# VHH binders against Dopamine receptor-interacting protein 1 (Dorip1), part 12

Target 1, 310 residues: Dopamine receptor-interacting protein 1 (Dorip1), of Mus musculus (Mouse) (q4kl13)
Amino acid sequence: MKTLFEEIKASIKNNYNQDRSFWRPVLPWGGVFTIKAGRKAVSCTPLYVEIRLKNTCTIDGFLMLLYVILNENESFPRELSLHFGREFVDCFLYLMDTYSFTTVKLLWIWDKMEKQQYKSEVHKASLVIDLFGNEHDNFTKNLENLMSTIQGSYCSNWHCPTRVQEDQQRTISINPPQEIPHGNLIRLAVDELFCSKIELCEERGCGGLREFSQRVFCHGAPPFVVLNMQHWKPEDLAYVPYYLDLSDHKYLLEGATLFNKEEHHYSAAFQIDGHWMHYDGLRNVNLILLNKPPEFLLLSSLVYIRATEK

## First folded at step 23 (VHH)

Design t5 (from s1 with S30D)
Fold by ESMFold2, fold request of step 24:
Structure t5 (fold): chain B 310 residues (1-310), chain A 122 residues (1-122)
Amino acid sequence: as target 1 above (310 residues)
Amino acid sequence: QVQLVESGGGMVQPGGSLRLSCAASGFTFDERAMSWVRRAPGKGPEWVSTIDKSGGSTDYADSVEGRFTISRDNAKNTLYLQMNSLKPEDTALYYCARDLLYWMDLPYYDRWGQGTQVTVSS
């Protein structure tokens, strides 16, 4: 039987510009899961017979991207199984390929999120889970085993009270350069985070020079990375690099998540075999083929995959 | 294609015993937890028992604990339910089900057999 990924690829191939959309919805917003035969008392919470999901756009785009990533390279399911667990990856692919989309979201919520990351309440025998919020809080924060980095620094002043420092980041969040209004701002921001540098020590009265080592991935270069770009303005996004060098590894642009402030709503854009698509779980036709690469004017996150070196 | 085929049902008097079997094919049996679920006439599905992929951990509904024993033979891709001290309330259609998300404690049975009828009457 054909996977969902194979069906999407076939849809791209057969579009004659008459209908540039995938004909059936993928990962629609929200969902209802009915408990058909509950086991013995599950948790001490009030009993419930269904689970209702609301405001899932904070994870839906990334779940779609994860599905695409796992299908883009034959080695990635095995590699990502080391980080996510084999059962998670196997079940995720199976559930996506059988259109069990509410269950896919529950797989993420139950296995990868802590209960403090979302609001939940039992109401009339229904467990209601509300994922209103931020993609960082609901998705990328849970990738810390994959994307954790560390950078050490050392001040030249022996008397500096913070002479030796280490900065560990659990996710990758880049800030626009303040003093260079034009050029490849995203690459400059990545270099500011990752590259070695020497700068004036910020400690009061110190006057020394602080040397920063190259930032490195704590668990090796992952199959994909997510750059959190929450502070970027449209004027900063004239150029999105199609590749980056991160910690001595080449990464290629796979896609992005987008955030519309007026609607408080996330969507995603990504490519399959060089064809750019837009995904928005709130729409009836929620996966459409773009005529050209997106302009990334509402950028929330960028997603890059590790390139093959051969 | 995933196939689950139950057998071993029948009519038995109260206090009797039956052993149900479920032949599994089309998937890696020893990597999946399995459950027995039953449906009495006019009632919804009721969970009976679950066994993890290795057979090392088993769970039972309160109504059958001490009387029923779930087991598996991973070399033969077969799930079993030994049913002892049967009561009229055990009368139901018994399904073998793949318990896909047992490892994260979410009751989701993604594949079911056709069921085998167990009738307990005088």
Scores: ipSAE 0.551, ipTM 0.830, lowest interface PAE 2.0, mean pLDDT 86
Fold by ESMFold2 at other seeds, fold request of step 24:
Structure t5 (fold): chain B 310 residues (1-310), chain A 122 residues (1-122)
Amino acid sequence: as target 1 above (310 residues)
Amino acid sequence: QVQLVESGGGMVQPGGSLRLSCAASGFTFDERAMSWVRRAPGKGPEWVSTIDKSGGSTDYADSVEGRFTISRDNAKNTLYLQMNSLKPEDTALYYCARDLLYWMDLPYYDRWGQGTQVTVSS
């Protein structure tokens, strides 16, 4: 019995210019989940008999990417289970492979999101969950400790009030270097965050030099990272690197998510065996093979996977 | 190939007892919660009872609590339902179901058996 990933790969290998689309819808926008026998042993009946999902594009692209990543390497399901939980990873793969797409979205919402991160309301015995909002709030911030890093620093001034500091981050936040208007700005921003450096101490009146050590991953180099690119301007993105070094680990561009501001809609692009595909849950044919790598003009995120160590 | 096979149903008088069994194969039984769900004539499915993967936690519908006992033998990949003090309202087709998302409180029964009939009358 072929997994969904095996079906997609087979479609890529047998593709001719006449049919560049994958024939089966994957992760369609929204969804309806029917509760068949959901009563528990309490005196009250459930308030609802179905769950309706709206505006799910804020998680759909990443869920598609997560599925591809989990199939890239036989070890990734085990490694990611240490961060996300074995039950989550096992159920996610099973539900994707059985085309239970609305249930996959509920798995994410129930297990990885807090209730305050989305709006919900019971209407005519239907629980309506509305994921309208920001992709990074609904997905990237909920990746547990996957991308956790720490960087220590030390000021040369013995009288500095904050002489020894540690900076901990749960996401990888980079900004375009303002002094360098062109070039590989993403590589420079990553280096500014991760590499050791010496800078003037920012404490008022200190005048010392602050030495920063290399930023390191708290739990080892993760199988993948997500760079939040939503505040980067198109002119800053003239060059998107296919390779990055993060704390002495090599990472390869796996994919990206894109944001159409006018439509308030997210889509995704990613690689399978070197072939680029585009995913958009709102389209009737929502997974298509691209004839060339995508242009990243409306970038929301970049997703990189850890290369085989050597 | 996931397979769930129920047995132990039959006709019994009110006040009587039955023990249902469900033989499971094709998956790691001790890693999954299991449920009993029943369907009375002309009615939709009704949840009866759930047991977690270890057997340490059980839940029952109000209508059967105190009369029914769910249990499992993970060494034999078998789920049980002991039904005591049976009433005519317990008449139904009883299904063994894999409760895939019990751990996150989402009632999702991804696999079902064919069911075993329980009839309480005289």
Scores: ipSAE 0.557, ipTM 0.836, lowest interface PAE 2.0, mean pLDDT 86
Fold by ESMFold2 at other seeds, last read:
Structure t5 (fold): chain B 310 residues (1-310), chain A 122 residues (1-122)
Amino acid sequence: as target 1 above (310 residues)
Amino acid sequence: QVQLVESGGGMVQPGGSLRLSCAASGFTFDERAMSWVRRAPGKGPEWVSTIDKSGGSTDYADSVEGRFTISRDNAKNTLYLQMNSLKPEDTALYYCARDLLYWMDLPYYDRWGQGTQVTVSS
């Protein structure tokens, strides 16, 4: 009767021990899907009787975060159905709540990824899908319909060859500032991308002033956003803001993904009811309640959710 | 509480016909694709046929195409399989299954009935 989310929340509320782990594994790394009674053939590849997933950590943390997000606000399943499709959201929640985790990963791979985003090959009647790579390529890129933005600009020099410009971004990737910082570097980088501004025109030989309008979401302010932080070094991370203003909407820090370069492995940290948890699909006990908020030294992505009240 | 109950099986002569029914409850039937799967004696499960949620799209295994017809009545929450020109090779336990991921061409049957026996012999 209880959903997986209700079980996790119950384990948090029975907190007799600061490092109490959630014993039931969630989204274990990899997986094997057995085709019980396959239709004619799963087309486009040779006939196979199972699907084997490898190196799924590039999607696992985000799938866990998506599950948490969908359960944190009663309106988000309806809103996200606009972007992901109703069938996807309904099946995702059902499969997570029935512990059908390999099938959840296949839901993402089949419905949201394109073949060129991953390697696949048939070995001994098994289709092997290998998601080795980075989270942006395997997850965040597929959020274009959710997170795409546009910003217009114009130059004051009427002779400027590119006087009127539009810049569209498919996802949200922010770069560390090159100049000496004077504040929260992450907030500064976000403001550089989103806020209206006036700058010297970068067109060679122009000399005019280019006025940028506020960057706006092409499909309305989404329930959550993912900031790609993969270009940031630990020395550039002085403070991770707990809130951001994006296109006149307030967003609150929900979680992050972390990348261990030596192991080529992703993990995640996120909050449920103000309590921070760590998720690592390679661990036998893969969901752990943390004593304190995580340190974001190995940051790969930040995930923010839209605050209530618009 | 999802429940699928098959009926209409029996013993028939080669060349005969049967119509199987599957009564569905505990879910929104007209929002889910449905499949028939069979299990012959000593064999693993074999997919027979699938119908989408509206009934507008159907698909059949090569071994039954042209002989079997899948249909549904969404007002009665009932799935059907009309089986014509039956062969001894069609002898099997026939299951009604909810085909959860048909819409994305991933073969996943998340709920099954207990099955109804079809026996084709002289």
Scores: ipSAE 0.513, ipTM 0.816, lowest interface PAE 2.3, mean pLDDT 85
Fold by ESMFold2, fold request of step 24:
Structure t5 (fold): chain B 310 residues (1-310), chain A 122 residues (1-122)
Amino acid sequence: as target 1 above (310 residues)
Amino acid sequence: QVQLVESGGGMVQPGGSLRLSCAASGFTFDERAMSWVRRAPGKGPEWVSTIDKSGGSTDYADSVEGRFTISRDNAKNTLYLQMNSLKPEDTALYYCARDLLYWMDLPYYDRWGQGTQVTVSS
């Protein structure tokens, strides 16, 4: 039996006109899960017999990307099982490969999200889960075991009241540089977050120099990284780097999530075997092969995968 | 290919006993929780009992608590349901089901057997 990933790869190889859609809808927006036979007490009060999902685009693009990432390298399922749990990864791949897409979304919601991250209510014997919001709150915030970094610093003034500091981040959010140098603003912002630097100490009355060490991943260099780009404007996105050097590893651009502000809707773009595809869960034909790399004018997040070391 | 084959059903009088078996193949049985689900004539599916992958944790519907015992033999890839003190209301087609998402408390039965009929009548 062919996996869904093998079917997608086959459709890329067999395209006649290069801009061909994949015939099977993947991760359609929303979904309905019917409880066939609930256990002693359904976990929600009041009682319900189905679960309805709405506004799932805040997780759908990343779920699609996660599926592609898990299939890109034979070691990634094992490595990511250390962070997500073995049962999660095994069930995620199985459910994707059997087209149980609403259940895949529930796997994320139940196992990885906290109740305060979404709205839910029981209405007419249906539990309605509303994922309205943004991808950071509904997806990337839950990657802390994978994305956590730390940067230490110390002030040259040994009398400084905050002489030794640590800055811990649970996600990787980069901000546009305050100066507007022409060129690669994204690479500059990544360097500002990760690279060693020396700055004047900001402690009142100190006058010393604060030395920042290079930022490192708390749990080792992950199989993939997500750069949260939520504060960037289209005019700042002229160049997207195809690779980054992080934690002594090379990371290659795998894809991106895109946000259409007017539609309040997320989509994604990613590479398979060097070919770019676009995914949009709201469309009936929701996975298409692109003729060229996307423009990234609607960028929400960038996703990079760790290159094989050799 | 995942297969679940139930057996052991039949006709019994009220107060009688039956032991259902479910032979599993095509997956790693000792890594999956399993459930019994029944369907009475003209009714929808009703959960009966669940057992975790090790057999260490079991749970039962209120209607069968104290009368039914779920068990498993992971060496033989077999699930069991011992049914005692049977009542006419227990008459149903009994299904063995793989409870794929038991570990996250979501009742999702991704594979079912063909069912075995249990009929309790005078």
Scores: ipSAE 0.578, ipTM 0.843, lowest interface PAE 1.9, mean pLDDT 86

Design t5 (from s1 with S30D)
Fold by ESMFold2 at other seeds, fold request of step 24:
Structure t5 (fold): chain B 310 residues (1-310), chain A 122 residues (1-122)
Amino acid sequence: as target 1 above (310 residues)
Amino acid sequence: QVQLVESGGGMVQPGGSLRLSCAASGFTFDERAMSWVRRAPGKGPEWVSTIDKSGGSTDYADSVEGRFTISRDNAKNTLYLQMNSLKPEDTALYYCARDLLYWMDLPYYDRWGQGTQVTVSS
């Protein structure tokens, strides 16, 4: 039988017949999950017969992107299983391919989010889960060790009290370079984070020079990375690179998430076979083919996939 | 294609025994937890028992614990329910179900068989 990804690709090919949209809603905003035959509940949990999800746009766009990424390369499900767990990846793909979208969201919430990251309450035998908030808190920070990096540094002063240091990060956080008002600012910010550098040691009374090595991925170059762009102004986004080099690996722009501040609502755009699509879980026709690449305004994130290299 | 085919149901007297089987195909059986769920006419589904992918962990509803035994043969892709000391209250259509999200404790039965009828009466 055809996977959801195969159906989307078929829809792109049939675009020549005036159909610019996919025929089924994908990952509609929110959702209700009915418990048909509940197992024995542990005594500490209030009983409920359904789970209701609201404000899920903080994960929906990324879940759509994750599905596309997992279908980009036959090796990516295996590689991502090393970070997310094999059961998660297998169930995620299956649930997407069977249109069980509320269950996909529950898979993310229960397996990848901590209880304190969302509000939940049992109300008249319904568990209500509210994902209102920031997509980076609800998704990007929960990617396990996927984007984990480490950068070592040494101070030239043998007597520096912090002579040898390591900086570990679980996400890729870049800031616009303030001293350069235009150009490829994203590339420059990535290089500032990843490339080797030498700076004056900031330890009080030291006076030495601190040499930073190249930042490297702790678990090898991942199939994809997410750049948190929420603090970038529209003028900083005149040049969005379609290629990045991260720790000696080439990455290609796969997509983006967008944030509408007035509606407090996230959407996404991404590529399939060079064709750009837009996803918005609030729309009845929520996955559409674009005539041209999107303009990257109102950007929340950029998503890059690892290029095939030998 | 995923298929679950139950068999072994029938009429029995109270106190009798019956063994249900479920033949599974179209998926990697030893990678999935499995459940038995029953439905009396006009009533909602009732969970009976669950077994993890290896057979090492089993759970039972209070109403059947000590009387029913769930087991699996991963070499034959078959799920079993041994039902002893049967009561009239056990009368129901018994479904074999794939318990896709057992590992995260969410009761989600993504595939069901057509069921096998068990009737317990004098």
Scores: ipSAE 0.532, ipTM 0.814, lowest interface PAE 2.1, mean pLDDT 87
Fold by ESMFold2, last read:
Structure t5 (fold): chain B 310 residues (1-310), chain A 122 residues (1-122)
Amino acid sequence: as target 1 above (310 residues)
Amino acid sequence: QVQLVESGGGMVQPGGSLRLSCAASGFTFDERAMSWVRRAPGKGPEWVSTIDKSGGSTDYADSVEGRFTISRDNAKNTLYLQMNSLKPEDTALYYCARDLLYWMDLPYYDRWGQGTQVTVSS
């Protein structure tokens, strides 16, 4: 039987009738999940018979991207299972392929989010979960140890009070270079975070040179990475690189999430077989084939996928 | 093709016993939690019991605890429900269900059998 991914690929190939859209809404905004027969834990006080999701655009675009990524390479489901758990990955793919979209969102909320990250309350026997907020809080920060990195440094001054240091991060946080108003600012910012460097030691009274090792992934190069772009200004985004080198691993631009500030709404764009698609969970026709690459002026995130080796 | 086939239902007097079986095929049975769910005439589905993939953890609705025992034989791909001290209130169509999201505490039964009728009557 044909997976949802195969159906989407077939719609791209069957472009003869000028059909720019996929026939099935995928991951529609929000959703209602009906509890057919509860267990003690979920049917206790307060009682509810359904779960209603609202403002899910903070996860919907990334869930769509995750589905595409898991289908890009035969090894990615196994590799990502090491970070997210085998049952999560297996159920995610199964639920996407059986069009159980509200249940996919609940899989993410229940398994990957902390209860403090969202508002919920029972209203008229319905548990209402509200994901209003920031896409990076609701998705990117919940990717377990996937993007964990470490960078060591060493000061040349034998007497430096902090001679040996280590810096660990669980996300990839980059800032626009301040004194370089044009060029490939994203690559420069990535290199500043990842590449080895030598700087004057900032410890008061030290005067030595601090050598930073190359930043490396703690658990090997992940199948994908997410760059948080929400603080980058449109004028800084004149060039979005189609590839990046991260700790000696080649990564290719897979997609992006976009943020409309006036509507407080996220959407996504991504590639399948070199063809760009746009996803917006609020539209009745929510997956559309683009004639050209999207404009990257409204970026919330950039998503890069590890390139096939050689 | 996932199949769940229940058997062992029938008519029994109050206080009697029945053993329900569910033959599973078309999926890796020992990787899935399983549940029994029942429907009394004119009522919606009611959860009865759940067993984890290994059989090491079980849970029961308050109305059946102490009287019903859920078990599984992973070598035979079979789920069981031993029903003792049956009451007229236990009269229902009993379904075997795959409890896909048991591991995250969400009651989602993605596959069901046809059900087997249990009738407790004098």
Scores: ipSAE 0.591, ipTM 0.847, lowest interface PAE 1.8, mean pLDDT 87
Fold by ESMFold2 at other seeds, fold request of step 24:
Structure t5 (fold): chain B 310 residues (1-310), chain A 122 residues (1-122)
Amino acid sequence: as target 1 above (310 residues)
Amino acid sequence: QVQLVESGGGMVQPGGSLRLSCAASGFTFDERAMSWVRRAPGKGPEWVSTIDKSGGSTDYADSVEGRFTISRDNAKNTLYLQMNSLKPEDTALYYCARDLLYWMDLPYYDRWGQGTQVTVSS
């Protein structure tokens, strides 16, 4: 009867002493799926009898975050079903809550990734799927139209050959500001992407001023957003804002993914009821309650959740 | 709680017929594909047949095609398997199974019934 999310929350409440871990492994790195009775169309036995996953850290942290997000608000499963499909959301929650973690990863790979995004081969009656790569390619690009935005612009020069333009994006990638303003670089980068602005027109020979409208979400303010930050340097990350204003909605910092270059390995950190946790699928004890918010020195992505309006 | 209850098994002579039923409860039956899987004595599970959520698409193992017919009544939350021209090799425990990931072609049966025995002998 008790969901995995309820078990994690209970672990947080019972962990007032030195025992700061959730003992049950969640989404352990890799995995093996055994085919019990193959169907005629999928597998005529025996080309392979199992599916073996490796290098899954490029999706594991985000799958954990997605699970937490879906449990943050009772309306989010319905809202996210409009983008990901009802069957995906229902199966994802069910499989997470029944600890079928390798199957959750296969759900993502089969339903949300295309074959060209990963390598696979049959070896000794096992289909081996290798998710080596980065989180943007393996997860963030596959969030359908959830984060689709559009920004229009127009040039004041009547004769500008590109007077009216539109820029459409399906992901949110932000860059460090070109100047060095000290401190709040992430909020500045978000504003540069989203806020209205006026700049000199870059069309050669034009000389006009180009006015950019506010960037807006094509399908309404999503339940969460992911800021792609894989090329930000530690010195740019002195301040991570706890909230953002996007599309006239307040968004709250839910978590982050982190990338360790030496291990070529991703992990994640996120909040549940104001308590920070760290997730690392490669560890035997892979979900740990933190004493304080993590330092985001190795930041790969930031995840913000839409606040409930009252 | 998800429940799958098979019935209709029994003993029958070669060439005979049986109709298996599976009563489903505890989930939205008309949103899930369903399968019949059987286990012969001393053998592992063998896929028999699958039907999609609407009943519009069916598929069968080569060993039963033309002899077995899978169907469903979504108003009654019931899955059926009509078995004709039965052979001794059809002797097995027949399970009704929820085929959770049929829509993405991954054979994953997350819920099974207790099975109903079919015995074909002279």
Scores: ipSAE 0.407, ipTM 0.768, lowest interface PAE 3.1, mean pLDDT 86
Fold by ESMFold2, fold request of step 24:
Structure t5 (fold): chain B 310 residues (1-310), chain A 122 residues (1-122)
Amino acid sequence: as target 1 above (310 residues)
Amino acid sequence: QVQLVESGGGMVQPGGSLRLSCAASGFTFDERAMSWVRRAPGKGPEWVSTIDKSGGSTDYADSVEGRFTISRDNAKNTLYLQMNSLKPEDTALYYCARDLLYWMDLPYYDRWGQGTQVTVSS
């Protein structure tokens, strides 16, 4: 039986412009899950017979990207199982390949999100779960076991109150450089976060120099990383690097998520075999082959995968 | 392909006993929780019992607790339901189902058998 990934790859092979779309909607916005035979309620009688999902675009693009990444390399399902759990990865791939898309979203919501990350209420015998909000809050924030990094530093002043420090980041959040308006700004911001450096100690009255070691991944270099680009504007994005060096590992651009502020809506773009595709869960034809690499206007996130080589 | 085949149903008088079996194939049986679900004539599906992948944890609907016992033999890829003290209201088509998302407490039965009929009448 062909997997969904194999069907998408097969659809890319046609030579006709009119056939640039995949024939089946993938991860359509929202969804309804019908409870066919509910299990025994603990002390509270269930007040609903279905679960309805709203505003799921804050996770849909990343779920699509995760599916592509898991199919990119035969070792990635095993490696990502160490971070997500084997049962999650196995069920995620199975549910995607059987087109059980609402259930895939529930897998993420119930297994990876905390209840305070979303709103829910029972309305007319339906449990309504509303994922309105931000991709970082609903998806990338839950990747800290994958992308956590640490950087140590020390100050040359022996009397510095904070002479030895460690800085741990749970996700990879970079800010546009304010004093360098031109060039490869993303690479510069990544280097500012990861590379060893020496700078003036920020402690009041210290006057010493603080030496930073190279930032490293707490759990080893992951199969993919997500750069949070929410604070970046189109004028800062003249160049999006197709590769990055992160802690002595090479990473290749896999895709991006995009945010339309007027619609408060996320979409995604990604590569399969060098061909760029666009995904938008609100469209009836929601997976489309692009004629050229996307323009990164309104960028929300960049996704990079670890290269097989160094 | 995943297959679930129930057997062991039949006619029995009230107070009698039956043992249902479900032969599983096409997947790693000892990695999945399993459930029994029943459907009485003219009614929707009703959950009966669930057993975790190892057999160490079981749960039952109130209507059958104390009378039914779910068990599994992972070496034989077989699920069982021992039904004692049967009542006319236990009359139903009994399905063996794979409970794919038991580990996160979401009732999702992705595979079902064809069912085996249990009829309790005097």
Scores: ipSAE 0.545, ipTM 0.831, lowest interface PAE 2.1, mean pLDDT 86

